# Ledger of designs, part 29: VHH binders against q9x234

Target 1, 288 residues: q9x234
Amino acid sequence: RTFSEEIKEELVNVPFGSREEVISELLGFIKARGDLDVKSRHIVFSLHSFAASRRLLNLMKYLSKPVSEIIVEKSHNIKKRYIKITAEYSESFMVIEPFFDVALFVSFLRGLFLSGGSMTNPRYHYHLEINLFEEETLALTRKSLKDFFNINAGIIELRNTRKLYIKSIKDILVFLEAIGVQRKLEEIDRIVTERKVIGDVNRTVNFIEANAIRTANSTARQIRAIELIKENMGLENLPEDLRRVALVRLRNKELSLRELGKKLNLTKSQIYSKLKRIIKIAERFGDV
Below, E stands for the ipSAE of ESMFold2; O stands for the ipSAE of OpenDDE; V2 stands for 0.75 times the mean of E and O plus 0.25 times the DockQ between their complexes.

## First folded at step 8 (VHH; framework vhh_lunsekimig_d3)

Design p5 (at its last look DockQ between E and O 0.58; V2 from the best seeds 0.00; counts 0 for: pae E 2.5 > 2)
Fold by OpenDDE, look of step 8:
Structure p5 (fold): chain B 288 residues (1-288), chain A 120 residues (1-120)
Amino acid sequence: as target 1 above (288 residues)
Amino acid sequence: EVQLVESGGGVVQPGGSLRLSCAASGFTFSSYALSWYRQAAGIERELIASITRGGSTNYVDSVKGRFTISRDNSENTMYLQMNSLRAEDTGLYYCAAKYPGYRWSPFDYWGQGTLVTVSS
């Protein structure tokens, strides 16, 4: 069970607000994971989260909109299950403008996150992202996050997808709270506090070690970067040479760059260069 | 544009009654908790009554039993029935809307206020 799924499970039980809020949340689902079939007047949601699916079904039930079909399929590319939910399309869903009212926007965000969002385990990285293809919606979401919550969200354009992301743990917490997360926030706070303490200790140790290790990139940073990549794009999608270095670094957290080089038949400089590249890639996904 | 407009204020004798109204527009009224605040001269603004989305009401002790807050979602209007008014109730009364349930307060919507004067 992923950290994201745990959050989503909690969100399943968020009480429904007004009808407009419910519709706004549904709109979030539609924008993130809804495929409209105009000919059949149906919408197909493709979800990866069971929690998200449950929430969607509850929303539809609340709105007295019938679900015509639920199919669970195995994804060919990702060892993840797809849940396809087909429902009748209503134009009434699209008339909602969630970006000008904080109540509607929060509901909308909840829908977006449930359907297309993910969060890394804060023990490793601070990163929240939402997959959203529509550029206009993405821009409006970003703007509204800033306007309503002073959240600084970034946008990443990948080969076939666009993502909104939040890197700041403070902003992430605000976001999660806004969409109705409560219990899990306490856990996150504990984790963040622990990390801070550990980080401070490690920084102190690393400072002591860094006075010994003139290398600008701490082993911890390298590991974080690699983990971040693993969680967001997978190590298999790294260039082969970088992937090798990443794997060896993860398996040998105690080794120096020189020692890593020996294992890979590379020079310290080569290892450093590759790790730098890895870090650069990871920076696309969060703070390293 | 979000707008809250208070009305119903005026001059009343002690023991009298007033009914304040707050007409709201530009936001999903039913989704917000609503409150009445008042500000007497030289005193900080104080919360005096609130009503949740679900209709639960809360009052400060000084107005409890005398004031009644209510809302009509169909009309996007909040009311404050004020009975047995006292001189100490004199002040500028504000209506406010807040999205409830969170520790954060991204937006509190406020009216411009209506003046209530209780004097003999």
Scores: ipSAE 0.209, ipTM 0.664, lowest interface PAE 2.1, mean pLDDT 87
Fold by ESMFold2, look of step 8:
Structure p5 (fold): chain B 288 residues (1-288), chain A 120 residues (1-120)
Amino acid sequence: as target 1 above (288 residues)
Amino acid sequence: EVQLVESGGGVVQPGGSLRLSCAASGFTFSSYALSWYRQAAGIERELIASITRGGSTNYVDSVKGRFTISRDNSENTMYLQMNSLRAEDTGLYYCAAKYPGYRWSPFDYWGQGTLVTVSS
């Protein structure tokens, strides 16, 4: 089962509110996946979710509207299983206006998401989308998401598809709560928290490793320089102040410049200056 | 267009009764929780009574036993029966309808108010 289907399974059990709310949810199914035939007075729904199909049947039962056909088959065109539900419709379903009453709008969104929506597993990526081809309905939905909830939704338009999408996890959580998700929200919150913790740990580990490599590389260069001098001229031929630093560095390969300074009663700056001079001398004898 | 219109306010003697009405239009009345607020001159509005979608009621102590909130979803109307009125009940009475939100701000509608004056 996909993450989207798990959400839809929870939505099946959202209690019905008023009759107008039920009709508004049905309108969401119609706008996303309904094929109206006004002359025969029926709607054909093409659904890919069994949870969505169960919810649709529950809505139709509540409204006392006959469902004349249910077909489960594999689509020839797209190699996907789908559920075709044929039901009687009333023109009164089409006169409900979901965009001006927040109660009707959240019901409408639930119908849209159940029938034409999907969400990526938030462990991998934050993305929620709804297939909604009709331009006017898409624009009103986007506007109402902003007006009621301050949700910033975008539009994906390809040759044969038009989708509304939400990528902000904050906006996705507001959307899911609005349409009636409860238990699954707790799971999503936990996943988001885990991702933040893992991300913080990874950045900390990378920073510690990079610093350790930089420190070791500097120390290795210093040791290389001292060994070149030892091989090619002898440490006894260094000026006394440089010889003292070279010997202490060789005996204490693990110490920082600050720690070396403490042992020699020198500042970090003084130690650095002396090691720089040692490296310069060593460059006469090879690569440092 | 959403409207809440209060009515039934007026001048009444202490110990008297008034019945306030709040007529609603332009939204799905049965989907909202409803409340009465009152505002005395120079004071912030105070919640005095509320009723849920399911009919459960709540009152502030100063009106318990004297005021009764009710709703009629078939007429899109909320009522406040006010008995044993006192001078301190004088004020502007507002109805409100609220749709609750947790992660998003609560969404509510307000009336313009009806004046109740309790005086000798």
Scores: ipSAE 0.432, ipTM 0.777, lowest interface PAE 2.5, mean pLDDT 85
ESMFold2 (binder alone), look of step 8: mean pLDDT 81; pTM 0.807

Design p6 (at its last look DockQ between E and O 0.02; V2 from the best seeds 0.00; counts 0 for: pae E 15.3 > 2, SAP .685 > .668, off the site)
Fold by OpenDDE, look of step 8:
Structure p6 (fold): chain B 288 residues (1-288), chain A 120 residues (1-120)
Amino acid sequence: as target 1 above (288 residues)
Amino acid sequence: EVQLVESGGGVVQPGGSLRLSCAASGFTFSSYALSWYRQAAGIERELIASITRGGSTNYVDSVKGRFTISRDNSENTMYLQMNSLRAEDTGLYYCAAKYTGFKWSPFDYWGQGTLVTVSS
């Protein structure tokens, strides 16, 4: 499993935002890997990532858009598979302008990265790229990255392909965090630290702080986090494993992590990990 | 174009009430956390009330129990009901929108503000 795929797997579980955000993310998929057939009102996504495929299917499900076909094909490259997903196309998806709203843009970026993005293992070198053919979309994406996040992205134009790329580890980290990466950021931070190539103290501090918050085991904090999630997105929209923990925690405010684990047939460590994730999700909605 | 426009400010006597409105356009209103800030003369801008995407509210102690923040996503409008106003509530009130999908959000939208004067 590649480093990119690991990131993408994490992204599968990013909670959905507003409907517009979901559509914006779908638009990212469309722009990067969607072939539109206007006559048939269908779109065919050609994906290389199973994680990306799962995310796409979840988006489509959320939007109540039927998927008509899923085909797994061997690519010309012996090592790569194509997942082709055919779905009903709606022009309403194309009306969204993701470049002028940070909420939409972040969702859009998530879709772009999932469908057409890759990242090298930071142990070797720092490189994040997104395959995107449309010149206008590339330009707008680049501009918005700069405007919203002060990210300096480059563009590579080859005969049959265009790519947006980010080489700065600082920018890569900002990018990944923006699109909802959490756990892998910790890993990347460790790797970068080990390589002694941390160039931005502020970023490091932010990561440290985020980690500190996630590691907090205060019951009160946990409850606040869960309540915050409940108010903003609903517990039903959490991953199943997190939802279970959240519900049990709310019902048993006096129990220790170990005791919670017993109720759920999980270890203390597992409970802790899941609560950390819950808290992190809650941070999206306010202070915990 | 993103726009936040505050209204409802004015002069009121102590103990009086005002309702501020913040009309938003040009962005996905429902995706943003919203806040009211105020700035009194010679004092730094301060956050006084916030409301999350889901409607959870938070207040600074000085306004707690007197002010109520609310939002109407269908109208892209945020409100601040201010009751039992005090002289110390005098200041420029402005609304802000912040995307909270990530913690370090570098970008906020701000209104121009509306003046609230509490005087006898």
Scores: ipSAE 0.716, ipTM 0.884, lowest interface PAE 0.6, mean pLDDT 89
Fold by ESMFold2, look of step 8:
Structure p6 (fold): chain B 288 residues (1-288), chain A 120 residues (1-120)
Amino acid sequence: as target 1 above (288 residues)
Amino acid sequence: EVQLVESGGGVVQPGGSLRLSCAASGFTFSSYALSWYRQAAGIERELIASITRGGSTNYVDSVKGRFTISRDNSENTMYLQMNSLRAEDTGLYYCAAKYTGFKWSPFDYWGQGTLVTVSS
């Protein structure tokens, strides 16, 4: 197993959030490795990672979508094994916009990394890359990495390849935590400490917490939003996923978003997106 | 059922104007980029104008300054205002919708076309 595959193995177990987040992760697979078969109205994925294949099948199971065929083939030109997964197309996949909500964006990034991404073992050097041929998606991904996380990604453009890359270990750690890596981050931190770059790691951890929630949700605003909903609408009239979050936040006012996510089996980005939706609903009833 | 229905075509003298409409149903109109294509006899469809979901427009050189694409998301309708029409503008005009964010093209929706004839 490569270092990249070990990361991908951990990502297989990231808990699913909303249906929209699952669809956003699927869009990442589609953009990196999906081709539409026009005659069958199916999407064919060509994957090199067994972890990525397992995750894709789990996404399809969650979405209750049939998988039509699984084939292991050798490339005619390179004699490498591929895993081909054929899945039914759904129009509902097309309405999700991954670039304007942080939980959707990090789900999209997870799909991109699983299907088309790699990371060099940081013992040798710091490099994370994603194969992403389509120019518009590449530009939007780079912009959103900067806007949401202050990550400075570069672009490698060669005759028949486009790659997004990250070389700063600080930015790599931000990226990996955003997409749901936890245990492997500890291994990377140990390697970075061994290479005597501890300052960058500490700054990255603080930055992730600040950037993920900087656009103006505080615990007090969250609690006020929940109380406005309770007073004007009733918590029982919220969607079940939002109701669970509202109740747990109200009962655990002291917890950080990370700690709330742990209690709800959600990533920090997932809990943030749900609390943002709660605040938006509450704004119908007053200032928060 | 997904539908794109063009209207507003007809016969017009050189130098005249027409306004084409494309009425859409069966999908989330505001999530799609929209385009007008033109097909003259014996050649393939050519893109002539496009508009992003955010309203940014692009035109091929042969229609710049003469044609204006617009969209009205509240009415699920796209328009092509065609001024200073020329004989070479004669052809079938198709509207098309493409979901932004996907790499493949076969999942575009197309109308059936409306005929524009520029003739003395």
Scores: ipSAE 0.000, ipTM 0.157, lowest interface PAE 15.3, mean pLDDT 79
ESMFold2 (binder alone), look of step 8: mean pLDDT 80; pTM 0.793

Design p7 (at its last look DockQ between E and O 0.01; V2 from the best seeds 0.00; counts 0 for: pae E 7.2 > 2, off the site)
Fold by OpenDDE, look of step 8:
Structure p7 (fold): chain B 288 residues (1-288), chain A 120 residues (1-120)
Amino acid sequence: as target 1 above (288 residues)
Amino acid sequence: EVQLVESGGGVVQPGGSLRLSCAASGFTFSSYALSWYRQAAGIERELIASITRGGSTNYVDSVKGRFTISRDNSENTMYLQMNSLRAEDTGLYYCAAKYTGWRYEPFDYWGQGTLVTVSS
């Protein structure tokens, strides 16, 4: 089971609030995964989560709305299983505006997350996303997240979907707590704490290593660029300032930019800028 | 102005393949369920494939396993990959967009159609 599914399983058991809250949650399902057929007065939910499906069915039961069909099918295009739930819909559900009341909004978010949301295992990456199709709903959701919870969510438009995403672990925790997650929050906290300890060490190590790798890669790239220029146009044809930097870099492959700067009586930033220009010139002759 | 423009039709031999495209403009594409219809000569227009906003697909039995409907919301385009074409697949193919959002939209949108002819 995915981390997302585990969260969703927990959400199945969140107690129902008021009728309006239940409708708001249903509205979340509708907005994220509901396809309304106005002519037949049916709504078809296409879900990927069994937990989400269970929750939806419970909501429908609570509202005394009969489900006419449940189909599990494999998509030929998407290696994903779809649970299709068909039910009659009422226009009365559409009169609820979840964006002006925090309780309704939270319920709405729960529905959105259950139906269209996912979260990566925090052990690997901090990322929560909700797939939504409607631009307006995305915008309103984003705004309300900011207004009610001070959550900074981003929006990405992809080929087949629009996504709302949260990257901050702090914001993710606030989000999950708001929609009723409890047990998994504790787990996430433990993981985050462990990662923080490890991450402080690894951030330090990864920062050092990433900086070292970046620096090494950057140095290698610089050297390649200079060599490429040398082979194709000659270093003598570079501007004098760039030529000087290029020559010093080739002669001192082990030196940092700072150290190069010291040799040339330039700042690190100036050296960096000049090397960027060199690389840009080199790109005319090939991949650097 | 709302527009659906089909393309990709033509003449193909039995067993051949075609890819139809439907380019949409003038409405919020991602809020609509999309469908392909076809109309053979002397026959009523029939639904052959559909794709929901979420990407769930449905096919009539006659095209199952041979046709694939897909959509690209970023390009506002729907596709129909047609493989193993048969003579009975000959007809005008129409793109349709049906609103399935949370607001009432009274109209479905239709393209003008593209002709597919399967002939030896």
Scores: ipSAE 0.177, ipTM 0.622, lowest interface PAE 2.5, mean pLDDT 88
Fold by ESMFold2, look of step 8:
Structure p7 (fold): chain B 288 residues (1-288), chain A 120 residues (1-120)
Amino acid sequence: as target 1 above (288 residues)
Amino acid sequence: EVQLVESGGGVVQPGGSLRLSCAASGFTFSSYALSWYRQAAGIERELIASITRGGSTNYVDSVKGRFTISRDNSENTMYLQMNSLRAEDTGLYYCAAKYTGWRYEPFDYWGQGTLVTVSS
C-alpha cells in the first residue's frame, strides 16, 4: 500500500461535520474525478483508491443519494484497475461555494485529495500533488490555500494534465492537518526529524574545516562546565533557560553556537550569553 | 460577507449583570469554535471564555463562576452572561470564531467589539 493510500485510509474516518461540509467534500470528488451527465441526472466517478471509494459511498449515504452502479474495471491497454461509481446528481451539490468559508474549503480539499491527490513517501522527498483539470477551480484552490493557510502551491501544466503541487514540508503538514490527518502527521514528523538529523551530520562532516580547533576548545570548556554543575549541584537546579541549553549542548557536542540556537529558537548571541553564565556558575566548583 | 457583530455592551454598576450577544453571518457557524476576548484600555486582548463546536466550555480564572458562555446554532448567535461585574471587567469585548486544528491554527474571524463599562 502506498504512502498516499495510508493517508487516505485515515481520512475515511474523519467525522462528518455540517451537511454543507459534506456537500463541499463531495464537490471535491466531483471536481477531481466526476463526470456529470445532466440529462440522466447522474455523476460517474472514476477512482483508483478503495479508501476514496468507501469515503464517497459514506458521503452519498449521508446525503441520502442512491448509488446505482459500482463497477471494477481493468483496461487491457492501460494495466490498472479502477472503480466506477455512478450516483444520483443534485444541483445543490454544485451551488456550494467552498472558497469563502474555511470550513467548507477544508472539506473541499479533503475531497480533492481523496479522489485525485497523492503524496510521495517523505523518506524520499517532499511532494504532494492534486490532479485538477478545470482551470478556474485550480486557480481558486491555489489562491485559497494562500489566503487561508499561507500555503505556497505551484501549478504544473502538461499536454492534458493540470496539477496543483506543494513542495514545502511545512506547507504539506499544514495541508494534511487541515484536511483531518492526525496519526499520520506523527509518523511524518518522525521521518522529517530523522532526515534533518542525517542532513545535519552530513553538513558537519563537510564543514569540519571551519576552524575545528577553535570550536573544539570552546566546546570542551562548555562540556567541562556542565559536568561540574551536574556533579556538584545537579542540572535540575539550574534556571530553566540555562538547563535547556546545558542539556542540548551535552547531546550535541559537535554543534556550533548558531546550530544550538536553531535547536532552541535562540540567537547566537543569546546562546553565547547563556553558555557564559553556565561557565560562571561552574567556576564555583572547579577549574573550567 | 463574513460578519460577527457584538451587542449588549453598556454602563453597569459594580455587582450588576450584563448579557453580550455575538450575531454571526456569512459562514457555517456550527462548524466553528467560539470565544470571547476582552481588551482593557492600552492592553493586549485576553481570552476570557471559549466554547467548542460540541458545547464544552473553558474560562480564565478571573471570570469563573461569574461569566457563562453559550451558543445557539439555530440563531447563529453566541452569548456571554456576565454576573457580579467588577471595575476590572471594564473593556472592549470581542467575539471570535476559530476553525481550530492540531498544531497549525488555520483561520479565525473577529468582531469589532462592544464596550462594557463598570462604574462605581
Scores: ipSAE 0.031, ipTM 0.549, lowest interface PAE 7.2, mean pLDDT 83
ESMFold2 (binder alone), look of step 8: mean pLDDT 80; pTM 0.795

## First folded at step 9 (VHH; framework vhh_lunsekimig_d3)

Design q1 (at its last look DockQ between E and O 0.01; V2 from the best seeds 0.00; counts 0 for: pae O 9.4 > 2, placed apart)
Fold by OpenDDE, look of step 9:
Structure q1 (fold): chain B 288 residues (1-288), chain A 120 residues (1-120)
Amino acid sequence: as target 1 above (288 residues)
Amino acid sequence: EVQLVESGGGVVQPGGSLRLSCAASGFTFSSYALSWYRQAAGIERELIASITRGGSTNYVDSVKGRFTISRDNSENTMYLQMNSLRAEDTGLYYCAAKYPLKRWSPQDYWGQGTLVTVSS
């Protein structure tokens, strides 16, 4: 069993809260792994975790929502089993907005993690991630994590997938506690303590990785901003200094800010400032 | 063509009131969840109020008790009644229409925004 699955197994037994909380948790499942068949008005959940499946079924039972079908399929490409759960879709599931209330948000997070989340064994690496397709949901989740729990989560887009991730072990612990994990927290604490003894090297590595991801995300945001401006107002309408930076950034997507500066005979700080201004302009046209 | 057009923005004194409107066209208005966003200078766009298809409303704490979101499906219009306005409420206000499950819909729809300035 993976460390993730062990956590999920513990979460299966988290007591249900209010009906609204239960619906919010279900909404997490829907957002992460639900697929709506418009013709039949059924929702199909595709899960990889037996624990997650069990939890989903319990939620549905609590809400008196019948499950029409459960199928276990083997993936053609990946040695992973898919559990498909089919139920009737109800618009009542969409009445809940999980981002305005901490209790609803926590339930929502639990559903997200169970259905689309994973965590590495802390013995090797500190990393928690949630796979979500919806950009808006990711953004709102990230914001709410910060607002409610002061958790600094990142978002990364890789190929055709989007992920929310947490790298700080402190933040991971807060996250897990929030969604109802208890026993595994003690184990994680022990592991973390043991790793501290093994040395500063792993912390450094995690820091480097986190920084690399942040940099990549920042670069992506810059590029998106520039593209957005190009589409809406044209780069030719930017101030000359900003236009130059924008063009160089688009042509050199792999370069660091320092390297960009060298190309333009500007400091890293100057490049950063100009890119911020570009982003601010882009925000007029949409989300960056 | 899908359109969301905000109106009602302007300059108001602290403690004053404004009513924003968002007129929608080109899509089935009643099938969408609606929301108001705002963006202050130097701050990221933030969700401030939402109303579901069923009429359930939610508010961020900063506007709770002062702002009221509503919808009229017959007129394809969403409203934001803003009372007891504060300087901190200054910003560009956006309306948005979202299908409840975004991944099953082509895209969300956004307005161009209306400016609200609260100043003495």
Scores: ipSAE 0.011, ipTM 0.258, lowest interface PAE 9.4, mean pLDDT 87
Fold by ESMFold2, look of step 9:
Structure q1 (fold): chain B 288 residues (1-288), chain A 120 residues (1-120)
Amino acid sequence: as target 1 above (288 residues)
Amino acid sequence: EVQLVESGGGVVQPGGSLRLSCAASGFTFSSYALSWYRQAAGIERELIASITRGGSTNYVDSVKGRFTISRDNSENTMYLQMNSLRAEDTGLYYCAAKYPLKRWSPQDYWGQGTLVTVSS
């Protein structure tokens, strides 16, 4: 139903690679949502996503690790549901090193995202995050994202939670491709293109508005100059060619220089030159 | 430790054959695309053959029909079968591995090369 869950549904169907890749993905689940019970040799996972739960069960089946318990519970004091999955583990799975082989790292990231990750619908804004409390694992994950993929991830730290986050849409798309998203990436590309087009239109409109304001301010300066001359010297004392331009500008405050030129049978350049001379004369009588 | 080690180079006369091997270790071989490159003295290293993780192959025109790239994921090994060798095929042959992504790829892995000399 959520945008995140749609992504996770696609990830359920990513084909398994090597056994080591499957174990690396499982390690992602363990680091984000797993609790070890050393006495019983079991791990308890607490998941909120049915897609994540299905993927975890598929990983356990591949590894021939019996799942001894699946419980759907309601959270104490809130109306959220948890899926608790209890499974057998091997200590050899805990020694896998996902940070130095790209194939293992992307599998690890997939496990982290499925179990503890989310993404905001990109129609509203660009944000991907992963809840990952263990400081050393979070730091290594951030470093490897930079080293392998040039992804700039940030860290948010609160008393009871730590999050890795990605805000750049370019980086988010690299991340999602790396963990195996394909179809949903096409949807995101369309959304990003739509938002870029809207943004380009808005910047063009802002540029046009700023130019219109600049043109209006230039006209106001011309009018002010003509008024100063009228008040202090009289328009009659201007050279006839400047007097004609001054009078036509006063009568036609809305017209462009090209339009004024048409009325006076002058080019835009000639009109501009004559108005500049009018402004220079007016500066003798005050600020223009 | 990531390693790619080429072997099978040597001296062969024109029209002869060689089979190069590239043994991989320290990474998940089956998840990478693989390539052979050739470098003759004084020129740039050039791609001559590639094979995807799924087995699809591609060759430059100068080796088409003469060279065959293959991979054996159970042995973590890539091969280049070189037939109908010419003097122009003389050079240092490198294997490379790429994690194949479209939006951003990590740096490729490279071997040190194996020398092939084609001469009478």
Scores: ipSAE 0.623, ipTM 0.851, lowest interface PAE 1.5, mean pLDDT 87
ESMFold2 (binder alone), look of step 9: mean pLDDT 81; pTM 0.801

